VHH binders against BTB/POZ domain-containing protein 2 (btb2). Designs and how they scored, part 12

Target 1, 284 residues: BTB/POZ domain-containing protein 2 (btb2), of Schizosaccharomyces pombe (o74778)
Amino acid sequence: MSMNSSTEISQEPSIMKPVSSISSFVFNAGFLQGTFSDTTLIIKGETYHLHALFLGRSPVLLQKLIENNPKGDVHYTIEVETEDPYVTKESCLFVLSTLYCDSPRIPAEVNVCSVLAVSDLLGLDTLAFEASSLIEKSIRPETMESVIRFLDPNFEGLERLKMGMYPRFTSGLFNKAIQVMYNTLVSNWNTEYARLLCNLPFEVIKDLLESDKLTVGASSMARYKLANEIVKMRASFRKQNHIEGKGDESVVLAFDEGSRGIQLVHIAPGAESRRKIWKATSVR
Short names: E, the ipSAE of ESMFold2; O, the ipSAE of OpenDDE; V2, 0.75 times the mean of E and O plus 0.25 times the DockQ between their complexes.

## First folded at step 5 (VHH; framework vhh_6qgx_2)

Design g5 (from b07 with S52T D54R S55T; at its last look DockQ between E and O 0.43; V2 from the best seeds 0.50)
Fold by ESMFold2, look of step 5:
Structure g5 (fold): chain B 284 residues (1-284), chain A 125 residues (1-125)
Amino acid sequence: as target 1 above (284 residues)
Amino acid sequence: QVQLVESGGGLVQAGGSLRLSCAASGFTFSSYAMAWFRRAPGKEREFVAAITGRTGYTFYTDSVKGRFTISRDHAKNTVSLQMNSLRPEDTAVYYCAAGSPEYWEKLYSGEYDYWGQGTRVTVSA
């Protein structure tokens, strides 16, 4: 009897069914089945058959519904345009479904970053903050690369990392990620963090490795050796991927200013003044 | 009596295609969400794909996105699963299911009300 589904039958508690709960009816008959739908919503070329009454719980969709001028039909047709790659069909379905619920929760199987993106698009601030909170709580070595990519998907650099793509909701997530890295870098630099460290801006690598918040062994040279290994890994990555024009990176001993005994130095292509930076930064 | 009868299983080479069908009877087909689940040898049953009733919204597990397509034919009371670019890891018994999800997570769970007997799919290397 490994498959009991072959003997499953519909079980009815009575000859007539009680009236379904409003929440169950609204979700199933309303959202999933489109019963009495009066609105065609279009997002990124995908079509959704929905209800103006519930869509009005989104400030963005409410405005579009109010501005609508039907021509020959009472049915609403509204469109939300976006180029955001995090706005996906499945995330739109989930976020739209929350308009049919009182207290929705973000389940583990949906992409929480995409939920944040769609929530921002539709002006659903509470859901966007909940998504941001879940992203923050999920920051660990295994997820770090995906979180950093979400903050800066176009590799714009430190300024984008600090704010993310949805500043009201993603500002501060980078700082939380850095705090996690202080406690996990030594154990993960050549494994979970390898690709991430190769793609991070030099300024981030420098701040991370020079910080007194990072603990690297008990040896006076342990930090120097780790920093050299990371710099060499970054150089190898650039050569392997034919990345040029980034200049050179090196690690020097620097005991004159309490920078944990090392300094990471970047010498930009053709910038002689930057090759003299060590002496200038040591006089303060 | 509610019946779900799968068909279309068989043996296929990796990279090939197969189309599963599920004939439904004994209930109002258009008002139920339909789903496919699978159980590989020695593994637990897992969600593959679902399609909602009248709206036809579709949902897929990550490992099949872009390769499998679920569809339904309301006139024939059938749900189908078009499986392309098949891999040996897709080898399993595939089950058709029907239900009325009351919240989002129910779409993916094995808590569907009605189940078929399954059809076997084998993908050789």
Scores: ipSAE 0.535, ipTM 0.830, lowest interface PAE 1.9, mean pLDDT 85
Fold by OpenDDE, look of step 5:
Structure g5 (fold): chain B 284 residues (1-284), chain A 125 residues (1-125)
Amino acid sequence: as target 1 above (284 residues)
Amino acid sequence: QVQLVESGGGLVQAGGSLRLSCAASGFTFSSYAMAWFRRAPGKEREFVAAITGRTGYTFYTDSVKGRFTISRDHAKNTVSLQMNSLRPEDTAVYYCAAGSPEYWEKLYSGEYDYWGQGTRVTVSA
């Protein structure tokens, strides 16, 4: 007969300091303290003691509240299931807290990608868009890798990158990132920025260098030279860092019906780099 | 009178561990969020970690995530900071704080009602 000692959290009435505003009160007494909580919310094994009235601001949570209270119980227990790695306890806390606030700002201390993930999960579109906007604003050559990782954590390919993990909010971010890189490469080519390219997936580099938007000296040859330099740099980087098994990269000049371009090709390990001038046959 | 008394600071080698403790008195402990801040030499005070009162929600600065753990004991009116995998950059005076933040920014900004005197943590290379 194992006495489940229900630790009754003795609700000693904490003499709450006179709170200056309703918002402050609901944030502190409601969210942080869980005072008079009527809802147990579970997300990824973490439990939150919250208030159904505020949770109802989330369409997803509202639906769950409705579904899980057929008997009109005083206490709600709802669970949101997710396997999204960007859904974290911290981001959940923040996003959930925004349900208690008017016009929440995303603090610098909170991971914006995670905020986006949780906002998407809970159907908080405004917050999701805000997070997306912040991510967009954060795009720099130095942050490119992190953005790419966020868009496609598993490196599934270019199409995934273009959409991102949250297509409603992340579509276009890749293109913006690529544009930033174009601008950077065109305006200020240096060794430092080139190094940043060494950490990017081949598909991203391929997309970047094969693009007609990359106008280096308005010459196909100039583009080729740049591409070749980058490929060499990447190769050196792989060698120095003992990155094995990814094969080699090569740049070829491609001639399509009247237009000169470049093509990046991946050479499988052990394949003889036959410098075949590949006539890019226009796949009609 | 409200008192926050930090303890547990000291000299430790990189990769080592320390446990800081803060004993609180003079206020309703469970009604306050407790936090740790630190001030490194020549730097401004920065947020390290916080734990809410009854709900026990925990918050960390990014640089300490996965290494530091904040906890509280309501029976003893203490808050603790377990610091693992310490780095030289963790060298600072660590301060215990108690407050009732009104919004998220205040949780991080150091707008707390009560402060301890601090305990020095030195991490050697």
Scores: ipSAE 0.517, ipTM 0.796, lowest interface PAE 0.9, mean pLDDT 86
ESMFold2 (binder alone), look of step 5: mean pLDDT 84; pTM 0.867

Design g6 (from b07 with D54S Y103L K106A Y108F; at its last look DockQ between E and O 0.65; V2 from the best seeds 0.00; counts 0 for: pae E 2.1 > 2)
Fold by ESMFold2, look of step 5:
Structure g6 (fold): chain B 284 residues (1-284), chain A 125 residues (1-125)
Amino acid sequence: as target 1 above (284 residues)
Amino acid sequence: QVQLVESGGGLVQAGGSLRLSCAASGFTFSSYAMAWFRRAPGKEREFVAAISGSSGYTFYTDSVKGRFTISRDHAKNTVSLQMNSLRPEDTAVYYCAAGSPELWEALFSGEYDYWGQGTRVTVSA
């Protein structure tokens, strides 16, 4: 078999590509591609292959990188432990990606409450404050229950509600939520707010319904009727969900003039009889 | 030349499962983020799922979380979308995409560099 062959080397000139911006290159090649990753980070059993240089922008992760590399190896393994249900895989990915960016913005598609939780976990105060600001601006009837649950996920009560689970960032959000409720309660109490009102502490319900800041119709009788509907709704909720030992609630008409004209009262648990509360009309 | 070829579409009863595959050629597969988008009848194209390059991070739109799983096989240069608990609302043409997102929002946008021709998924009630 006879072959005619000629071996020639031919080279085409290469065109040098411009260097991407530092931010774009770091995000794509670093965060997304894991090029030259040197760190295994574990959060709630999820694994992230990342870069110690960029993770060091988190004071929490920096300390763990220094403390938890006992061999002095170039390959880091660090773990951040938490039981916080608001720390999710998606929010961890987003927050970790911000360590690869100069000026990150919280996008609408991520859960801002979870971003706050992860930011607090990783000591990223600027991002946590931004998340808190977005939560505050998002407070509406449609979001109210989720915001209140975020502040007090374990139903601990008023003192937890005032501070939230991340006090440096969530203190004051409850007061903002209450201000929104003053203007939206009467049109939402049996719809968007129904479940929320059943779960709020009595002290909150009392202050809300007795407040001059709440406007209910043109008379104290309108406020009295609304308060009774809410108290009845709360009692039905406790019965349906087998919640015992909370006692009873009732509404009393005031005998003087005022913008509220009512008082909510709590009857201690275990009372064997209920005193009939005399009803009276406003004398104004 | 870069090519993305989807397969695995078809007709499935509600509650059923399908696996979509996307065969990639003509590029360094591990260097690209891969994504699935879908276009329902009368709707605009929407993001479904994405998977990053070698790091393998996954991202999902809310309506498919817990039901769909994106994965990639670097040896076969394929990305797959396992779709479980299918609903009539999942009926769409599904498109495979490849790109190099340079910021978080680009993962979810239609600005990927390469696109397949699509595979039809129909979920009957």
Scores: ipSAE 0.480, ipTM 0.807, lowest interface PAE 2.1, mean pLDDT 85
Fold by OpenDDE, look of step 5:
Structure g6 (fold): chain B 284 residues (1-284), chain A 125 residues (1-125)
Amino acid sequence: as target 1 above (284 residues)
Amino acid sequence: QVQLVESGGGLVQAGGSLRLSCAASGFTFSSYAMAWFRRAPGKEREFVAAISGSSGYTFYTDSVKGRFTISRDHAKNTVSLQMNSLRPEDTAVYYCAAGSPELWEALFSGEYDYWGQGTRVTVSA
């Protein structure tokens, strides 16, 4: 009769350092330690031990708490399902922690795009707007590619870019990004900025170069020259990086009702680009 | 007396791995978040990774995500940093820290109660 001495791990109550404020206490003892947690939350296979009282600050989580406790159980188990690639463990931890705080700032160490994604998922509109604002403020030529990828990760097209993945919060970001790029290119055209354009989708380049806001010099010819230089640079970049299958790009002078402009056209692989001058079809 | 003692530093080639360890004593280990910071030559101290107390949540700076793993052993009162795919840019003195951060900002800014003496990591090209 071997007495299995169940070593009762005496969970000595960790003498919590006297916390000076409620906020500090709920963040440390509540969120970080999970002390007296009554809720198991699962997001994308990750488990969080949290408190229903704080989770109720999310309208999405509140609804789930209500739905999953018809019998008044002491412990809640809720799951939020998502296939959103921007929802990460780190962003979930941060956003969930904000439920324990009044007005937390988004740290520089946290991915703002992921914060926006999780905030949207959990119905935290204020935080989502804050994240969106930070993304907007971060827009520069060097960050434009990342912003574009966030808005349209699958490169579905210009309309998707304009709305983004979270239309309530990302609509207009593309236009702002384009504006920043215009201003930068007009004020300081250099090889470095031109190189940044090599990584952008054709549709974005098309939108950028065809815009009347891009005033490079006083003449349509100067604009054409710049556009052609960019197209050549992009072509060279594709060649150097062995990017195949995307076809060629060409700049054509367009004449529409007395106005001279440029049009960027995509040339399918194998098609001879013979036409330097194209009549702008009025997009009715 | 509170003590944090780092170990495991050394010279390693780029692409190599190291495991740092920090032995903690003199306080209730489970009640504190543990973190690693580093200071490169001529640079300021920067956050690398942190792990919460009982919940075991982990946090990383972007430059080490996917390469570094922080873990803790409550039975041994130790925190470890597994560093894989090391780069010359990872060369620094690494410090172990213990604290009870009040906010996320504090978690990253280095507002910790206790600090180790550091262990040097050198990654050669």
Scores: ipSAE 0.474, ipTM 0.778, lowest interface PAE 1.2, mean pLDDT 86
ESMFold2 (binder alone), look of step 5: mean pLDDT 82; pTM 0.841

## First folded at step 6 (VHH; framework vhh_6qgx_2)

Design k1 (from g1 with A33V; at its last look DockQ between E and O 0.58; V2 from the best seeds 0.68)
Fold by OpenDDE, look of step 6:
Structure k1 (fold): chain B 284 residues (1-284), chain A 125 residues (1-125)
Amino acid sequence: as target 1 above (284 residues)
Amino acid sequence: QVQLVESGGGLVQAGGSLRLSCAASGFTFSSYVMAWFRRAPGKEREFVAAISGRSGYTFYTDSVKGRFTISRDHAKNTVSLQMNSLRPEDTAVYYCAAGSPEYWEAIYSGEYDYWGQGTRVTVSA
């Protein structure tokens, strides 16, 4: 009479807190816990365990899911490759979490630039536009440098700045930033603001100062004076901070078909800028 | 009965390291997000780090990124916080928490179901 001691595995009652909504359940059990995951997603060497049903909300991920399951496997393994430095583990987690939500909001704690990057990567246009809008709203004289760095991290030039890193979503941001700067220069010129200008790339300063939208005073001379002050401040700043390698900046008066403008130019080290007046060749 | 018991707090010099541990009991450990919060003297409680259940996703406040690492041991029902490069501003009572966040912001908001009694960390200049 062999007493089969049935070791009753005492299933400790999983006190699962009753979830109030499907959205809450999907977020908690689906995204955070990954309990029902059927997909291994790899982005920049990081692994996420998610469900294909939610990933399918991304057109990029949907395409990858379709392409990588020709045999009808129960488990998906997909990889999204990117070298984008703004794609981070944190931003990936957040953006992926939005696939489990009806109306995601970008919280203040998450880097909005990184959200834009990941959203673009995954083809989440609505979220990308929202991120872009938030970046636009964040534009201030104090944030100008950071915005410029985001638009052109390598400072490749004005054209890159105008497009940004994600042209579909970042085109126009530079123009908005410049507009804020114009308004600030006109209405609230002070020493603190001048200091902020010292941190901006030459090309940005050039674009700002040469623009006809900069209505400083009623005359080209007023603009010229302001530009000279800014150039002097920048020169002083570079000297004080031992910033080497950038040529001297100079302001010249430009005449184009009856219109008086200014041009900001680099002066080679040792070259006496003798020419205060430059004939602006109409770049048609 | 649900219990969260913190340990590992103490006095450390700036630049030093400390490892906090929290032992959990009385609930299904793998089904909960585990988190660390801290309260400095005269300040409000703030989020430090969290780690999800089976997925093992980690979340950090900005000020501790690259310095602190949260981990969990499912076999032992413990969550740990490795704190490196400690600074005087890290001085606080550190609390272990367990919860089930239902949305993203809830991970950080302190809406957790269970709390430990805390362990004191003092970083001297």
Scores: ipSAE 0.826, ipTM 0.940, lowest interface PAE 0.5, mean pLDDT 88
Fold by ESMFold2, look of step 6:
Order: C-alpha cells, then structure tokens, then sequence
Structure k1 (fold): chain B 284 residues (1-284), chain A 125 residues (1-125)
C-alpha cells in the first residue's frame, strides 16, 4: 500500500458487485456507521448510537431494554450508571463492538483492565474472564504497579488487594503478582518497583521481605540491608508526599526468634517513645 | 472520482497549535471512516486518529490522546485534525485517508481505500 498516492476510481454499477459478508457489514454499517440505529445508549455521559438487537446480547443491556418498553416509540434510550474510573470511552467502544462480532478477540492496543471493568459492568462474563487471563499473563516488573493499582485503586489495603474490585474475575491475581515479585524484587526494588513498594501496605512489605521464598544474597545481612533500604525509601516517600499519621517502620535482626533473620516492625503513630531503645533499629 | 485534499500544514513552535483539514469528494462522506496517518522522517507510517461515519466515534493513538482532536463536518465534507501542545516528535507528513474497516483492528491499520497526497507539519523546538 502507498502512503503518498491517491487512487483515481470511476463509478461502476454497484448493484453488480458482490455484497460484503454479513459479519463485515454488521461491524461496519451497524457498529461504526450506526446505520438504522434504534437505541441511544449513555454510559458515563458518553452517547452511543447502536442497535437493540445486538445490545440484547448483554444481559445487563437486555434488562434495560426490556424495562424501557417504548410506548409505540421505535427508539430506545437507555443509561448505564457508573463511577468506575476504569470504565472509559475507548474501552466502552471496544466492548460494545464485541456485541457485533461472533468471536471477538482482545487486541494488544486496548487497556485490558478497562476491558475487564466494562465487561463486568455489562455482564459479559466470557470477555471478563479472557481479560483477567490476559492481565495475569502480563504480570512483570514494568506492569506490576499498574496491576496492583487496578486491584486496589482506592488504597483500601490487603483485603481489597486479595480480591480486587471485580472479585469473581480478579481474585487470586494479587497472589500471582506476589509470586512474580519473589523472583524480580532484588533486581527491581529501586527502579520499576520503587513507587509500588512505597504504596504497598506495611503487612505486604513485611511478609514479602521476611519470606524464605525471597532470595537475597548469601547472608542475613544482605536481606537486612535491602530491607533497610526499602523502609528508608518508604519513609522518604511519605515525607515527600506529605503522608502523615502512619508512624515509623524499622528492621531488626530476629535473634529473639531463633536463628539470625530479620523482622520488620511498625511503630504506631505516637508510640515511638515506647520502642525498646536497646534493641531498636529504625529508619525515617 | 474520489479525491482527498489535505491543507493546513506548516511550521509551528513547540507547544503551539495547528489545524489540518481534509476536503473529500467523489463518495458518500458519511458512509466512510475518515482517518489521519503520519510519516515522520526516517520512520514508518503510523496511525494518528480516526472518526467513524454517521456515529462520529473517535479513535486515537496513545501518543496524541488529550492533545489532538479529530472532527468531521458532514455539510462541508471535511475532516479536521486539531493539534494542540505540539512537540518536535509530531513533525511528519500527515495523510488523510478514507475507508470501510471490517473489524476492530482495521480501524488502526493502513488498509484504508483512499489516500490524500499529504501535508507537511514541522514543529521546531
């Protein structure tokens, strides 16, 4: 194909040309062009001119079409309400387009997390499960923060992280993410994972750094040094971003609990004067 | 005969704005997806933006989202690309295209039926 050319064409008897396939016609003339559209669908203030016949393939939209029985009017107006920030115009367009296709596929250029959110909103379970599977397969250092934020966009903590915002489809993704972190933390803690580690709940950081599934150097001192650097980074992050009332974190050697290891400790706000001075190892 | 004629290219400073226009003739304008593609010096042609026919759905490549706006005027048979917050890497020849995508990915591909000659946009630092 040529980017710098225009093709001159003549008019031909179009009635003598083969028609497009039904699937191609439905996608182009129906979804893209809105030919014979009979429905105005509103999602988060965006308007879509679509077809009740195809929208009815969504259980959620079918219910709304049935509830909105026209009084002799051949035009439907239906609205789907949501405040979900992952429901975006682009993802709605893609997910709605799948209602006009027989076996749609999630392409690489769409935001899979947003596809999952819209699929859940519209009751499209197969597409939501496919999106969840793609998210799981995409978990690596450069995507980790995005995945974790998707699971817990409001910073609710560990219980939300375990289930995600769409529990039927996102339960277990956090555990998969942690398993990847065991193999990638040492190489990425101060780069790809820096902001993520600063935002994770303390109990997650504690479990991660204390776990024997995490390999750090040849000695407990290597793990102790890494843990101290991470808690220092978290403290600096809280100061830089004016996050107050969280208390302090420190790393101690765990000689009281057997062989030398580490233990991360959290010092509640205002409790620093009760910390044992003789054994305290602290960072701020 | 089908013709697509771009205009509005030129030289502009980084951070500035420019509006491209594409005049279409020889086909039923509302029945086509209209798109803009660009080819930077030494680079491959890339998709910039598209707008569907009557429904007016818009599609953008990630690097231009929030900065570029595609629109169409059915009365004048024109498609426009408003380019704001321009960067030196937006420097390219911009091509208008018209087509009938048959599936989602075709919206973004270079499989459009008709192409203009292009208009040059240069963004200086």
Amino acid sequence: as target 1 above (284 residues)
Amino acid sequence: QVQLVESGGGLVQAGGSLRLSCAASGFTFSSYVMAWFRRAPGKEREFVAAISGRSGYTFYTDSVKGRFTISRDHAKNTVSLQMNSLRPEDTAVYYCAAGSPEYWEAIYSGEYDYWGQGTRVTVSA
Scores: ipSAE 0.611, ipTM 0.861, lowest interface PAE 1.4, mean pLDDT 85
ESMFold2 (binder alone), look of step 6: mean pLDDT 84; pTM 0.868

Design k2 (from g1 with A33T E102D; at its last look DockQ between E and O 0.57; V2 from the best seeds 0.56)
Fold by OpenDDE, look of step 6:
Structure k2 (fold): chain B 284 residues (1-284), chain A 125 residues (1-125)
Amino acid sequence: as target 1 above (284 residues)
Amino acid sequence: QVQLVESGGGLVQAGGSLRLSCAASGFTFSSYTMAWFRRAPGKEREFVAAISGRSGYTFYTDSVKGRFTISRDHAKNTVSLQMNSLRPEDTAVYYCAAGSPDYWEAIYSGEYDYWGQGTRVTVSA
């Protein structure tokens, strides 16, 4: 007669702090404490214990909850797969927490780009737009490089930059960034801003300098001079910082159907750019 | 009576490690978020790390990510901060705090119910 002493682990009732509001209770007990969680959510190997009622506010998570509980189990296990490098544990925690809140604000301490990434992943469009708006507002000459990196982390080209990684939310950000740069170049051209241009990809510089929106002076010649100065500065910068592998940059005057423009071109190492003037073929 | 008592501070060389501990009493430890804040000379108090009660979610300021680890021992009612790869800029008085943040920003803002007296950490170059 082996007396199986079932050690009843006396779950001491965790006396929750009295909360003054439903919102406080939901956030503290529900999100921070994970009390009464019925869902195990896995994102990029991280596990979150949350409640399906709140997760269902995400259309993506709602769909997964429905699909993964055909038997009506009391506990849900769902996984969201992603290889997005901007999806982080911190950003996931924040975005998931917003499902427990009304009208959440994105705090300054949280990476807004990562918030956008997770919001997009979970189908939280309102939050994604808010994040996008904050990114837009953060655009300055000093932040230009970081914005460009976010839009095109692999530097795949202008088309990718224009769309960004999350086209629904990042389309147009590049154009806004470029506009800020235009305004900066026109109104406050100085050595400090020139230095910022040295850190930008060639394609961005090309787009910037070749644009008719760049109204530096009243003449194509003024634009050419400016472009040439910038190219020289960039060349000097590369030399000083021992940046190898980037071809030489050159500015040429372009003529298209009576209009004078400029074009930035890469010069192969050792090739003397003899052509100061080239006929721009109208890429119609 | 609620008490938070910090320990483990001291002098350490750059690149060294320290482990801070905070012993909590007088409240239901598992129901509170525990946090570490620090105040450097001539600077304002800043958030360092926090850990929620049951879920054990952790939060860090950017400057300490990958170097500091916050943990809880529910059996001992203690919260710890393992600090590795210490830098001179980590020099500060470190404070233990306990609270129940009602929203995300409150985790960082210092809106906690209880505070310790602090322990001094000095990192020499």
Scores: ipSAE 0.558, ipTM 0.827, lowest interface PAE 0.9, mean pLDDT 87
Fold by ESMFold2, look of step 6:
Structure k2 (fold): chain B 284 residues (1-284), chain A 125 residues (1-125)
Amino acid sequence: as target 1 above (284 residues)
Amino acid sequence: QVQLVESGGGLVQAGGSLRLSCAASGFTFSSYTMAWFRRAPGKEREFVAAISGRSGYTFYTDSVKGRFTISRDHAKNTVSLQMNSLRPEDTAVYYCAAGSPDYWEAIYSGEYDYWGQGTRVTVSA
């Protein structure tokens, strides 16, 4: 009706809101809106307008706040420097938001690896352990390559894989990934795992394929064939990508090796002829 | 009367760009988080992007990161969505929303207080 036409609304509607719960007010007015912010935080060139009181829940940020306010100034400017590629703007926003919450949860849709990285950076051990737990629970063929790359982003090798880039939180994840591979390798080696298997250290491939924990058909010949396919795939990958200096790999039958049935052999760059590869088994 | 009015939709070829705009009236613009949602044919409404009030923090769904940019103009009471490198999968009705999220997941949910009527974006292959 014309008498009920739209009514002009001014700034007064904002004062008509009921008092929010403390938790709702802190998250919305504090974190999202920056109301009464007293701190400029800089991480990797990104700026966040936040509150020293809440940031102080991070041991790392608390120390920086104390060190950068010797005279009790009312405005803080603090910076956290890092070159860690897993520290992203989105993960920083999420992790910083948890300082404005009681008992925060990590949503299933956030990048949990990046949450772990930022949590470690800010000394938020509980959140970092929770992120690590979620990564462990998420290990499956579809996620395996991303988990392995998170543990060893620079292809440093087995010792890095065992510890990861955040040892307090990532140690043991590689072993869990290997346990999943034992149950999923046969059906995924040339699909989901193809690129991953080409980039894994030889020592990992050897342990994986020689292990009795891996079930491959009914005979040592099935395991031998699979191992040869994977070794060939790795060699082709190195050739296709011009990766040199890694030496050669081969698979030999080793019926005298008890229940294993095969042995993977790595010939270091410049190693002598293949005749030296066949190991005498008469003393075993 | 609170009103959100979207504009800027249309037909564009894959790889092209489009800029959506949402004019807001009837509330204190700077006090609200503004968001874009979309509904593709035969699908549920999904989150696209949001921008918080004074500090201007931005949030994006994974499929649009690096391609879409949300921004707000406090002087004109508008929020915009710059959509670059458009794909056929971006075809949808895009809705502007305003609200006061009070926990992390609420930023991405449909729990916003006010909604526009939507503007159609069609991306041809």
Scores: ipSAE 0.566, ipTM 0.835, lowest interface PAE 1.6, mean pLDDT 85
ESMFold2 (binder alone), look of step 6: mean pLDDT 83; pTM 0.853

